# Designs tried in a protein design chat: miniprotein binders against UPF0696 protein C11orf68 (C11orf68). Part 21

Target 1, 235 residues: UPF0696 protein C11orf68 (C11orf68), of Homo sapiens (Human) (q9h3h3)
Amino acid sequence: EDGFTAEHLAAEAMAADMDPWLVFDARTTPATELDAWLAKYPPSQVTRYGDPGSPNSEPVGWIAVYGQGYSPNSGDVQGLQAAWEALQTSGRPITPGTLRQLAITHHVLSGKWLMHLAPGFKLDHAWAGIARAVVEGQLQVAKVSPRAKEGGRQVICVYTDDFTDRLGVLEADSAIRAAGIKCLLTYKPDVYTYLGIYRANRWHLCPTLYESRFQLGGSARGSRVLDRANNVELT
Key: E = the ipSAE of ESMFold2; O = the ipSAE of OpenDDE; V2 = 0.75 times the mean of E and O plus 0.25 times the DockQ between their complexes.

## First folded at step 16 (miniprotein)

Design o2 (from i5 with E36R G42K; at its last look DockQ between E and O 0.76; V2 from the best seeds 0.76)
Fold by ESMFold2, look of step 16:
Structure o2 (fold): chain B 235 residues (1-235), chain A 92 residues (1-92)
Amino acid sequence: as target 1 above (235 residues)
Amino acid sequence: SITIRIEIRKGDRTYYFYWVVEDPERLRRFLELILRWLRYLKVDEVTIEIKADSPEEAREFAEILRELFKELGFKDVTIRVEGDKVEVTGTL
């Protein structure tokens, strides 16, 4: 947990969640409208607060695409948080296995593949590919951050329903790669987000469960997925 | 460690956030960042619950929250301290 940098990021994440979102919802909007929507709202041009010259005139916290099969289910987040507090006072060791069991018990199983890209063509192209994969049913839901005032990299989040389902997580990685994405991907279970566990936490927990690397020209072209907890390749 | 639960009402929606703060000396600054954002977002009502490590620490946090809510323009402030927990509610 870095000093005020971590606190700033947490507060900004809260604010983005609570501001309006730009959403393409395939459950209520025809797929034929997607390309026009993507052209109107490229993430490198949609600004966090509606700067002059932006396609958006009002604040945007996130840009999102919901697939036809998307069914929102956060699980028992309040119960998870209560059990987490009890665990911290119990004297039991806090480990990645403990977090996994807590997530299973409370059905807080979603997680996400993350990629960080600078504003520009590569970001907009990556997002468009991901959004099409969601609308076509290869992925279920994704979001991308808008352009911030101070610039910097933006993040695309591609969600999966169950971080304990390794096959499902790997299938999502494959769908991302099929959309032409070659950058580093990291996978984070949502349980860490709901418990407010930052990277620099006192338990030395690593919220990144998997890393996916796309390698060209090597002996094995394609996605290589590493389990960070066990230092084991899953591919 | 110190745990912070926040319940926020904005229009017809209610939001829930949860954070863990290891260093009580950083707590005031973090709460100020949160409340400043909530003021900007024009939320209707905020309830903050902090679980401290002792009743004395909870009373200290109650004073911090009271000062921050006042400084940042929150109204109708209600403060409740029960054991090692403090709960503060305010409106904008």
Scores: ipSAE 0.716, ipTM 0.911, lowest interface PAE 0.9, mean pLDDT 88
Fold by OpenDDE base, look of step 16:
Order: structure tokens, then sequence, then C-alpha cells
Structure o2 (fold): chain B 235 residues (1-235), chain A 92 residues (1-92)
């Protein structure tokens, strides 16, 4: 590790957010077209830069599905950043509770379940399950990263509207598990991304609030969800 | 720690990016990386605000930004230093 991996990943994420997206919008497109769209743009074949022979000729930052109830609202990100700078200057203790309060105050409440999968059939199948759950209204919005030139793992992000709503976060986990996904899931609020809070930050803040592990034959939820801040199982 | 705020205009959309680095060398490397990506993205305008620990450090960062913007082919480069803050704006 060159010790600059976090900066590389942050810059790549910024660029992916600003490049064109392949979107299925259930608000404007009939649900009956989803299977054809999934077949046209399997995430394992869609390339980040539109490589020859890929289903995309142009760069693709993300492949996304928007549900019927999806309303994009990031809140007051500028106000959040200003308040965060003021807090740092104040010398006051910075805790997960402080960030939660900043997020609430500025309405920056979105968060996401993250899963990392190798390119291939398992990824495409997982994405198809998630996309269907979004179109059916079990989830609001999801995105998947395109295939990188280096063939690294792709990420599926499943969003929730409020990371402070534990029930909503757990419901999204349940919907992901119902879609047949068995890998490890981590939940991250977007506020940590907007404030540049990554792993090994000087405040010792963990940007991962929850971890979900699949459980065979267990509770009706099919997963164990750990609150990482309190080290408590929620399920 | 050095705080970096980036405002990016691409067409009718504005994007915001926020980062923190520990030292000036890491800052230079990070800024170069970001500005290369912004050039790839063919953004219309970028504004970078950096909060330094001193006015002297802010002037150092202003020079770093000036060099990087020039090297990477940004146009209409404006630099403002106010106390411990530096703001640079440029177009592509």
Amino acid sequence: as target 1 above (235 residues)
Amino acid sequence: SITIRIEIRKGDRTYYFYWVVEDPERLRRFLELILRWLRYLKVDEVTIEIKADSPEEAREFAEILRELFKELGFKDVTIRVEGDKVEVTGTL
C-alpha cells in the first residue's frame, strides 16, 4: 500500500459521481422493461471507460436503479461542511454523536448498505435481485460500480433515506437478504463521505455504523446486524 | 491538518468535495490527483478553498495551487489569500 489509497479511492469516487450514469428510472420506465435493461447492461460487462466490446461506448460512473418513491435530496451539505469546520476550530470533542447531530441539523441523513463482489455471474445476479427489489418498492434506490480495467471488486450501494432510523436501515438489510444476497454488508452514512471522514481519521471515527452478516437457519431476518459504535447486536 | 473544499461546476450542475490531509506534501499530491480527474471530466469551473494553519502556509499553498492550475492547463486562474485561507478558481 502506497499510503495514498484513500485519496485515490476518493478521487475515483468523485469522478464516478460526475461521469454519465446508466439509470433505470421506475418513475418513468415500465417495470416490464427491467429484465431487458438488466440483460443489456450487466454490471460485470459495463466498463468504467467504455472499452471496445463493452455494452457502453462512453464512460459510465455508475449503473443505478431508481424506485417509484425515490426523491433525490442531499440536504444542506454546504452548511454541514461549514459547521464541521467550525467544530474542528472550536477544539470541542468530536464524537459519533456530534456527527449525528450535525447530520440531523443539516438534513444530511442518507446512508447506504455496501457490498463488494467480484465481477461475474454472482455480481450480475445480486444486482438483478437488488434492481427488482427497488422497482418493486422494497428499496428506494441502488447503484453498482461498473467493471474497472484492473478487474477489481465491484460495489453495490443500497441507499436508505435516514441513517438515524434504525428500523429503516434494518428493513433495507432484510430486503437485500430477501433478494438472495449472502455476503457481508456494511452500512455507511453519507455524512462521513461529505466530510472526508475515512478509515484511520484523526478523530478515530468509524464511518461504518452497522455490519450485517448472513445467518443460515436463524431469525426471520436472515442476518445478524451489529451496531459497530456500541458493539451491540440489533437483531 | 489541512482542510480542502472543492466546488466544481459542470454544465448546469455543481458538485462539492471535501477532504482533509495531514501535511503539505500530501496536499500537493492530492491536489494534483484531483485536478487531473477534473481535467478528464472536462469540468467548466473549479474553486478550491484551503484552510491552512498560518498565513505563511496559506501563501505556500497559493503557490502550489498556482503551479498546478498552470501545469494542468486551467485558464482564468484567480488566487485569493485571506489570513489562513486560500481560494483558487480556474476554468477549463
Scores: ipSAE 0.797, ipTM 0.942, lowest interface PAE 0.5, mean pLDDT 91
ESMFold2 (binder alone), look of step 16: mean pLDDT 85; pTM 0.855

## First folded at step 17 (miniprotein)

Design p1 (from o2 with E32R K70E; at its last look DockQ between E and O 0.76; V2 from the best seeds 0.77)
Fold by ESMFold2, look of step 17:
Structure p1 (fold): chain B 235 residues (1-235), chain A 92 residues (1-92)
Amino acid sequence: as target 1 above (235 residues)
Amino acid sequence: SITIRIEIRKGDRTYYFYWVVEDPERLRRFLRLILRWLRYLKVDEVTIEIKADSPEEAREFAEILRELFEELGFKDVTIRVEGDKVEVTGTL
């Protein structure tokens, strides 16, 4: 049954957000220190709860890199949630366009590309490439989950500041691919997360806005990006 | 559906979470998981607001929250019920 797993994942996600994070902040840390930091804290070795032999002795919720131009602003999340509750009682249809309008009105515009990789050298290499892209200014902010006790897949999140800016979202995809990453990427606007709207929701909304697949053996383009809401290929 | 809004104070920081629960039979287990994590994280104060589908359901959820806050050792528990909404505050 899916509900048991979903509740555990939601509670664990809350806990990870609230536990300490390991952060390389390019706004306050010289870029020349990045390689040493990456070597000290590879995501396949940093454990969620500080297991013996880990580089971290205390729990770590996330490993993150903030770029020089990173300026955190979640927008009016509380106003967004209030408007969402009012919309549900209004009897108006709830559609992807309605959610987009709410996000714009309340300036909750951030979103993220997601990739899932097993612990190991491939994950650490992918993270290092993303982290360098952030410090060099091709990306603004990224985070990666630490290793779980069971060694399941870990997630890298690469944020963009405006999901309605399609060009900016596609440029982030291109920067990720330039780092040598060939796995499936999915893009989720943060508005869906802030409203608790997941894949199996009662409104049949699709929280995954874009999917990016690396083109194997095909044309010169590196990515095939699909608009999931409209089932239209963008590239 | 049931909406859950949580405000958490830990040190000088305040955290906000929002969830939607479609199945009320899973609500007690979900709230227990949340409160167990908040106790582990050693938060200072927790306020949980639940919007139910009816005033009767909200009163039922108020009792669930009272029981869970006490079970998990929260102190200074305050409960407010207004129509289809329940607000519970507690400290560690």
Scores: ipSAE 0.741, ipTM 0.918, lowest interface PAE 0.9, mean pLDDT 88
Fold by OpenDDE base, look of step 17:
Structure p1 (fold): chain B 235 residues (1-235), chain A 92 residues (1-92)
Amino acid sequence: as target 1 above (235 residues)
Amino acid sequence: SITIRIEIRKGDRTYYFYWVVEDPERLRRFLRLILRWLRYLKVDEVTIEIKADSPEEAREFAEILRELFEELGFKDVTIRVEGDKVEVTGTL
């Protein structure tokens, strides 16, 4: 039922975060082992539930690559949630600016570029490009969803430390494009996820801050980035 | 709006989940979905805190939570209602 899709996706995401992850950590594993790891665990073949004949026998929530500079920092998510509840109770207007200030106050600044790809060679190739860019230090951290039984699209998430740093967000787009990825990208702050803010929410908040479209023969970035909140091109 | 906080213990790790729903029917459906996933994950303990708009609604949510925890075979189910808040804890 179309009306409950957000709840399904949220529950699936929760379950994926709690299942085992396949991780390449560049901080502890030599970069020379990346190609062998990518060959062993191509995301189009790694199954969500560890099906017989898959590279994984156990369930896998995510496949991830951590760069040398990666440091997990989610900020004060509990404080953020409490402040969000207090704000709702106050009857004050809720705007994208309000959420931005809450995120800053609680240091919940992480965000991600998202791309959705069908299982297969294009996905595995895109993932390999991203994984290399992470290990080479052009990106900090990325993850990809494993193959679901229904053969649905898989998602690659490329994180940035601060969604309020427009330059850092744009640099990550450039690195993704340099890795050879030409599909549509959308940027989402994690604060919207932590607060349960999805499409068509009652506050009319758009959880997608940026959209990147590949452009042939364009500027040095090879993409056009749209600020969705202001409807302004940034590139 | 109904705020849902879920604390999940699985081995040595604790996970937190946060959601908001608009109505009690959607709440019931969502909670059933989450608790099924938590059963799949074989979590050790679940605590759900719900903030209602009234103490009366909090009692309604307490009954919904009881029914769902029992339906889904959770053990050691404890329910606490404090004003407009309900807390339910259970184990698998």
Scores: ipSAE 0.809, ipTM 0.944, lowest interface PAE 0.5, mean pLDDT 91
ESMFold2 (binder alone), look of step 17: mean pLDDT 85; pTM 0.854

Design p2 (from o2 with R5Y; at its last look DockQ between E and O 0.79; V2 from the best seeds 0.75)
Fold by ESMFold2, look of step 17:
Structure p2 (fold): chain B 235 residues (1-235), chain A 92 residues (1-92)
Amino acid sequence: as target 1 above (235 residues)
Amino acid sequence: SITIYIEIRKGDRTYYFYWVVEDPERLRRFLELILRWLRYLKVDEVTIEIKADSPEEAREFAEILRELFKELGFKDVTIRVEGDKVEVTGTL
């Protein structure tokens, strides 16, 4: 059991990606329908596998909101993976800088801010704020996991287009904070996901690039953001 | 370092996944977890490609995949081993 946790989580993540999603798509759905949709599908009540007491009778992998400007673009993922394999056989050093360059070369630049919340009103309120920010154009795309078990934490993912664009990543952090969210946020570039790089990997790569901590003060942003790779405060 | 590419067809959609397994001793368990989920999801077709560290290891993984596909009820199973790569395709 102790040696299989990462494998179990990876398999469950695959399954969630492939199950149906509940999506509010602002490109095809009037914004006036958002509040009713949020009330119908609160993430604390939507169940991963469906049950008679929940809003969904069938499995739900994710609950998502797509903004008006949402244009899905994963970049050259296959080329990225091929170049990664070539790099591994080359004998050249593998570092965070090497992965950053691969991501740039292949245009696999998306990433996400993550927050973990227990089921309940706080989760549903945070999700509603994020969903409104997406529909209003302050954020582009977000998703939240459904309830998988009683008392287990759920995750909200807020995507950005380019993890190398620090100002854009910080602007997304500010939009999240403007929605009233005060918990710890962590930022993970999608390149690590597409390359299958887990925590405790043999290259000692850390998939968490930034951490954001809310702090009271005179700052318009209200966040302290740390670059984990360089151990440098960005704010 | 073992790499796993997987292509999955379900209805009108095709899904692609890529994983790295650092410990070859855990590979069978991971593949079993993946394939059990794919049965539950009722996918139409699965292709798994594994890049091993040697041709001998690739042949070992081929036998593991053959056994798992059979045990989990996949049909029309084909297997190709070329060098240190193995590719298995099956349908449900």
Scores: ipSAE 0.698, ipTM 0.906, lowest interface PAE 1.0, mean pLDDT 88
Fold by OpenDDE base, look of step 17:
Structure p2 (fold): chain B 235 residues (1-235), chain A 92 residues (1-92)
Amino acid sequence: as target 1 above (235 residues)
Amino acid sequence: SITIYIEIRKGDRTYYFYWVVEDPERLRRFLELILRWLRYLKVDEVTIEIKADSPEEAREFAEILRELFKELGFKDVTIRVEGDKVEVTGTL
């Protein structure tokens, strides 16, 4: 690793966001069509660049499902970025609390649970479970990365409206677990993405706020959620 | 640290990207990477603003941007240096 992995991942993410998306929108499409859509576009077979043998002939950045209550709101990302630049030049200490306040001030509050899965049946099954939970109103919105040519893991992102709402973050974890997902989950606010704050950044900020681990025979949630900032279990 | 702001127009949509790098070598590599992706995406217009630590460094970054935009086949390239900031605009 040439130490440029973060820049590669950021550029790939930018490109994926700008390429066409395959979307099931529950606000405009009957829920009864979900199973046919899932069968047509299994994420393990949908290719990033549109291969002739894939379900898609054109590039696909993301596969997404929008719930009935989904309303896209990114907040004032430009104002956030300007304030972040001003903060850096001020020489003031930068803390997770500082970023939280910036996010609140500019209404950039979205965050996501992330899971990484190898291509195949387990990924497609996990995605189908998440997509159903979104269409049923247990979750608001989710997306999954298409298959890359080089292989590797695909990511499912399940969004919440407010990373500062601990209860909402935990409710989303519970809904993901109820959908049959047993892998490790990490929660990341979008504010860290918008500010270019990645792993091992110069400010020593951890972009992962929460981790969820599946637990057999545990509490009604079926998971243990760790607050990474405080190193405290929330469940 | 070097702050990079990128505004991208593709059809009727505008996208914004923000990044920070620690040194000019990483800046060059990052810009090359981004501009290659933007060429792949067939974007209409790109504006890059870079904040340097000095006016001298801003001029260095302006030359890097000029070279990269030219090498990667961008058209209508305009470059402005204002204090410690450089702005480059180009089309595909």
Scores: ipSAE 0.772, ipTM 0.938, lowest interface PAE 0.6, mean pLDDT 90
ESMFold2 (binder alone), look of step 17: mean pLDDT 85; pTM 0.852

Design p3 (from o2 with F30Y; at its last look DockQ between E and O 0.71; V2 from the best seeds 0.00; counts 0 for: pae E 3.2 > 1.5)
Fold by OpenDDE base, look of step 17:
Structure p3 (fold): chain B 235 residues (1-235), chain A 92 residues (1-92)
Amino acid sequence: as target 1 above (235 residues)
Amino acid sequence: SITIRIEIRKGDRTYYFYWVVEDPERLRRYLELILRWLRYLKVDEVTIEIKADSPEEAREFAEILRELFKELGFKDVTIRVEGDKVEVTGTL
């Protein structure tokens, strides 16, 4: 690894965001069609570039499900970026608190729980559980990456509207766990993505705010959630 | 640090991306990577704004951008240098 992995992943993510998406929109499509759609487009079989014999003939950047209450709002990303540049030039200390305030000021509050799974039945089953939870209104929106040629891990992203709303973040974790997901989850605000803040950045900012670990026989949530910034368990 | 703003037009949609690099070599490599993806995506237009640490560095980045846009087959390439900023626009 030549230390350029972050740039590669960012460029691939950019390309995926700009390629066609396979979307189930619960606002316009009856919930009764979800099972047929899931069967038609299992994420382990949908290919990133539309390979022959895949369910898709065209490139697919993401597979997504939109819930009834989903309203896309990214906030003022341009204003955020301008303010971030001004902050860098000011010589003022940059902290997680500074980024939180920038995010609030510019209404760039979205965040996501992330899970990484190998292609196959476990991924498709996890995705089906998440998709149902979205259509049932327990979650607002989720997406999954299609299968890459190299057979690497696929990512499921489950979004929340406000990364500063700790309760909403924890409710989404609970809904993911209720959908039968037992893997490690990490929560990342989108503000870090919009500002190009990745792992091992020069400001020592951790883009992962929360970590959720499944717990057998634990509290009603079935998980332990760690606040990574404060190193405190929230559950 | 070098800040990179990318505006991309594809059909009726405009996309905005932002990145930060620490050195000119990393910048060149990142720009090449991005522009190759944009060519794959068959975007209509791309605008890249780079904020350098100096006007001299901005001119260096302007030459890097000129070379990369030309090499990758972009058309209608325009380059502007204003102080420590460089803006490049091109079409596919």
Scores: ipSAE 0.775, ipTM 0.931, lowest interface PAE 0.6, mean pLDDT 90
Fold by ESMFold2, look of step 17:
Parts: sequence; structure tokens; C-alpha cells
Structure p3 (fold): chain B 235 residues (1-235), chain A 92 residues (1-92)
Amino acid sequence: as target 1 above (235 residues)
Amino acid sequence: SITIRIEIRKGDRTYYFYWVVEDPERLRRYLELILRWLRYLKVDEVTIEIKADSPEEAREFAEILRELFKELGFKDVTIRVEGDKVEVTGTL
């Protein structure tokens, strides 16, 4: 149905962030326990609200894996939002460079590669590969949405610490591909999320910084990465 | 565009959300959905700041938020309207 689609999705996203998360934390849990955890909680089977027959009896907002070196740091989000409001009243131009500088100034540098997959074996296999890459240290942190409704796509988010570090972002893409993932990846800096800047915004900003497409016989990474702002292939 | 900033305290954690809403008619439904979820999540304190397109629009949102906080049972509600901004704080 329709009417509340955007508002409903935003409210549910907030609720998912604040509901309990199902976490494998390599900083406190031995790596040898990962395979059993993955088998117990496949994302195709973990339900958002703890449906009968699910591995989880309680609501789950996200399923996550934290790597050994993961150090949570969202930065100065309040200062970022205040500076953004001041900038909008200043009359100065709003460009992707503006957002980049705000992110640097306020240390809100994280971003994420995103992939959308239907529930099933492909999703569970992709998540397992990502989770292993995190525990093995090639990636720092990842999360996947639980099964919300029959027939809906789920999202895997693979985080990087600094979207301005292009090499680090590309290394994460390579690690994702090395885990056997062949679907389209899109990269979004968290600064856009914290400022509520979506695809349909008044500044015509594009929140997707990079797109990664799997390529047979390509580079060592096995992918073709496009810089959306400059329409330039990086690989 | 109307911007909404929400700061939520639950235990020793603080959560920050920021949204942009284009349609004021949908805004009441959106705020009601958010506040209903916050009650379900048993948060301690909520601060909502709305930046409207005009001072008159901000006053309209102040009335909407007052009604919603009261309807949904929030306590210790404070409302400040300053220019094109509305700030509402309430506790559960």
C-alpha cells in the first residue's frame, strides 16, 4: 500500500537502530565461535520482531559483526548539524566539497558500502563471507538487516573509518569482492545520513559517492569502481 | 523543506536523528509514528527540534507537538518557539 511509505520507513529505521542488535563481537568472543554463530543466526531466518519459528524470540534491529580492531567513533554529530544549519543561512554555495569539509572539521568521517539482496541462500552466504572478513581483520565492522517481511530485500552495510581515504574505501571494496560478492555495491558517507540528505534534496547532492560493479577478468580487485561526483572510473 | 532533529536519551546512551520533510501534511503522521516508537522503546527523554520555512509554520508545529506529546503521555513537556524553530522536550 502507500501514503506513509517514506515516513514509515524512516520511523522503522530509527526503531531498528534503537532495538536490540544481535552482535558477534570479536573483541570479546573467540573467532572459533563464529561458524556456530553464523549457522544459528542466518539473516534470512532472523526476524525483525521475533516471529514464531525464528532463531530469535525477541525483536532484532540489526545483526552485526565487530572486528578485533573496531573502535566506535561517530564524531561530533551535534557540532556537524549546528554548522550545517549555520551554513545554510550564510548564503554560501552548497557543494559536495562543502559536505566533505564539514565532515572533516567535525570528525564525522565514517561511510559504508551497501548491498541489497533478497532473502535466501545468496544473502546468507554473502553475509557469512563478510562476517569472516571482519573477524579475520580485512574489514572492521558490518551489519545486515533482519528479515522484515516476506519478499523484501535486506541490506548489508560494510563500514569504513574514513570516506576521504580513497585507498581505504577501495581496499574495503576489494575485501568484499574477495569474499565472493558479485552484486552492485554503493558507497554512502555517513555525513549525508546525519544531515538527512537523500537523493531527492534541494541542493541536488548525490549521497552515493562511489559505485562498484563486479568485472570478470578485471583488476586484482575484480571490480570496476566509479566516482559518481566526477563520473570517473577509479579502477 | 522542514528539518527535524531528534535527540533521545535511553539509559546512558544518546541517539541522534535528523530528517528532512517536504510535505507538512504528512509531518503529523511522521511525528506520531516516531513518538509511538519511542514509547515502545521506553526512552527516558526526547528532544525534538523542527526548523520550519517560516515563523508562522513553526508556531503551527508547536501546536501539533504539544497535542502529540499530551496524547501520547509524555511528561515534563517544555516547548520553545524562536523564529522559525520549535524545540520540544518531554520525558517518559
Scores: ipSAE 0.324, ipTM 0.708, lowest interface PAE 3.2, mean pLDDT 86
ESMFold2 (binder alone), look of step 17: mean pLDDT 86; pTM 0.859

Design p4 (from o2 with E49I; at its last look DockQ between E and O 0.70; V2 from the best seeds 0.73)
Fold by OpenDDE base, look of step 17:
Structure p4 (fold): chain B 235 residues (1-235), chain A 92 residues (1-92)
Amino acid sequence: as target 1 above (235 residues)
Amino acid sequence: SITIRIEIRKGDRTYYFYWVVEDPERLRRFLELILRWLRYLKVDEVTIIIKADSPEEAREFAEILRELFKELGFKDVTIRVEGDKVEVTGTL
């Protein structure tokens, strides 16, 4: 590894965001059509570049489901970036608190629970559970990455409107667990993505705020959620 | 550190990308990677704004950008250097 993996992943993510999406929008499409749509576009079979024999003939960046209450709002990303550059120039200490304050000031508050799954039945089943929870109004919006040629893990992203709302973040974890998801979940604010802050960054910022582990016979939530910034269990 | 802001127009949508690199060699490699992806995506217009550590470095980055935009077949290439900042715009 030439140490350029982060740049490759970032460029691929950018390209995926700009390629066509397969979207089920519950605001315009009857919920009764969800099962047929899921059957037509199972994420393990939808290919990133529209390979012959795939459900898609053209490139697909993401497969997404929008809930009834979904309203896209990214906030002032340009202002956020400008303020971040100014902070870097100022020589002031940069902390997770600094990023939180920038995010609040610029209304860049979205975040997501992430799960990584191998292509196949388990992924498609997990996605179907999440998609139903979105259409039923338990979650607002989710997306899943299409299958890559190399057969790498696919990611499901389940969004929340405000990463600073701890209760909302925990409610989304509970809804994901209720959908039958048992894998490890990590929560990442979008502000870290918009500022190019990844693992092993020069500021030693952890882009993962929360970690959720499934627990058999545990609390009513069925998971243990760790606040990584404070190293405190929230559940 | 070198900050890279990328504004991308594709149809009626504008996309924003932000990255930070530590050195000019890494910058060149990153820019080449991004511009190849943008070519694949058949974007309409791209603007790249780089903040350098000096005006001299900004001029160096302007030449790197000029070369890369030309090599990758971008059209209507405009380059502006203002102090420690360079702005490049091009179309596909």
Scores: ipSAE 0.802, ipTM 0.943, lowest interface PAE 0.5, mean pLDDT 91
Fold by ESMFold2, look of step 17:
Structure p4 (fold): chain B 235 residues (1-235), chain A 92 residues (1-92)
Amino acid sequence: as target 1 above (235 residues)
Amino acid sequence: SITIRIEIRKGDRTYYFYWVVEDPERLRRFLELILRWLRYLKVDEVTIIIKADSPEEAREFAEILRELFKELGFKDVTIRVEGDKVEVTGTL
């Protein structure tokens, strides 16, 4: 039984983080070069392992765009993980509030809006819009997965620097929609990622904090953003 | 459940990963998969910290990791077992 197991996917995700990334860094690269870079490296054509006929001859873990305000500091991840381990053995309740407090205490506050798209024009067009929004300063940093050897859907991650700042998270949603993105978006704080907390976890925690749905009709246009923890519409 | 914390040094960067393993029967295969990837990625140093469900289980994982690090060519291997935790460090 050699199907994709959770262990296999976890190890491959680790490898993608540590393989080389293709990066457009607005802090060091003129904005006028962005369109040429996007044309050279469309995410539907960049392959994870450098397949023949790809624009990349070597493995690529992620394709990323860094805005002028991008900061590489992700906080005290080591301390966060140690505190999480201790908490699990303490007998104290584990709740969404517990995770929020751990994230604040250890300064691991970043999070990301996620969208999943099949390879092709729609994915490449969406990525180009997001990349331009980052370089123009409406968003801070984004990445998109390359095409996997076995195919499958790809993911665009649009980061925010503080998931506890609800206005900032909603502002990022608005910037994504202004770039022409109309698909479902989900928001996951990075603390869940660093602690290995996925949707089917033993604590029954929901790693998705917000959902954003684009409205096409009626008198109200724009995003409908749902707070998953409280089942409350924010917009 | 069993937790695996991994700290990896590659060049000037340090990476941190955390996994929860519900099925210990597949743990050796998962650790081998991780370590084979880390060798392919040419990392400089790996520290694996496992919190087991018992001290006996931690000792079992210590021997599994000792064997895997040797089989995969890691050097300067150190192993510490304290209670239900095992910590293994090695270099490539």
Scores: ipSAE 0.683, ipTM 0.896, lowest interface PAE 1.0, mean pLDDT 87
ESMFold2 (binder alone), look of step 17: mean pLDDT 86; pTM 0.866

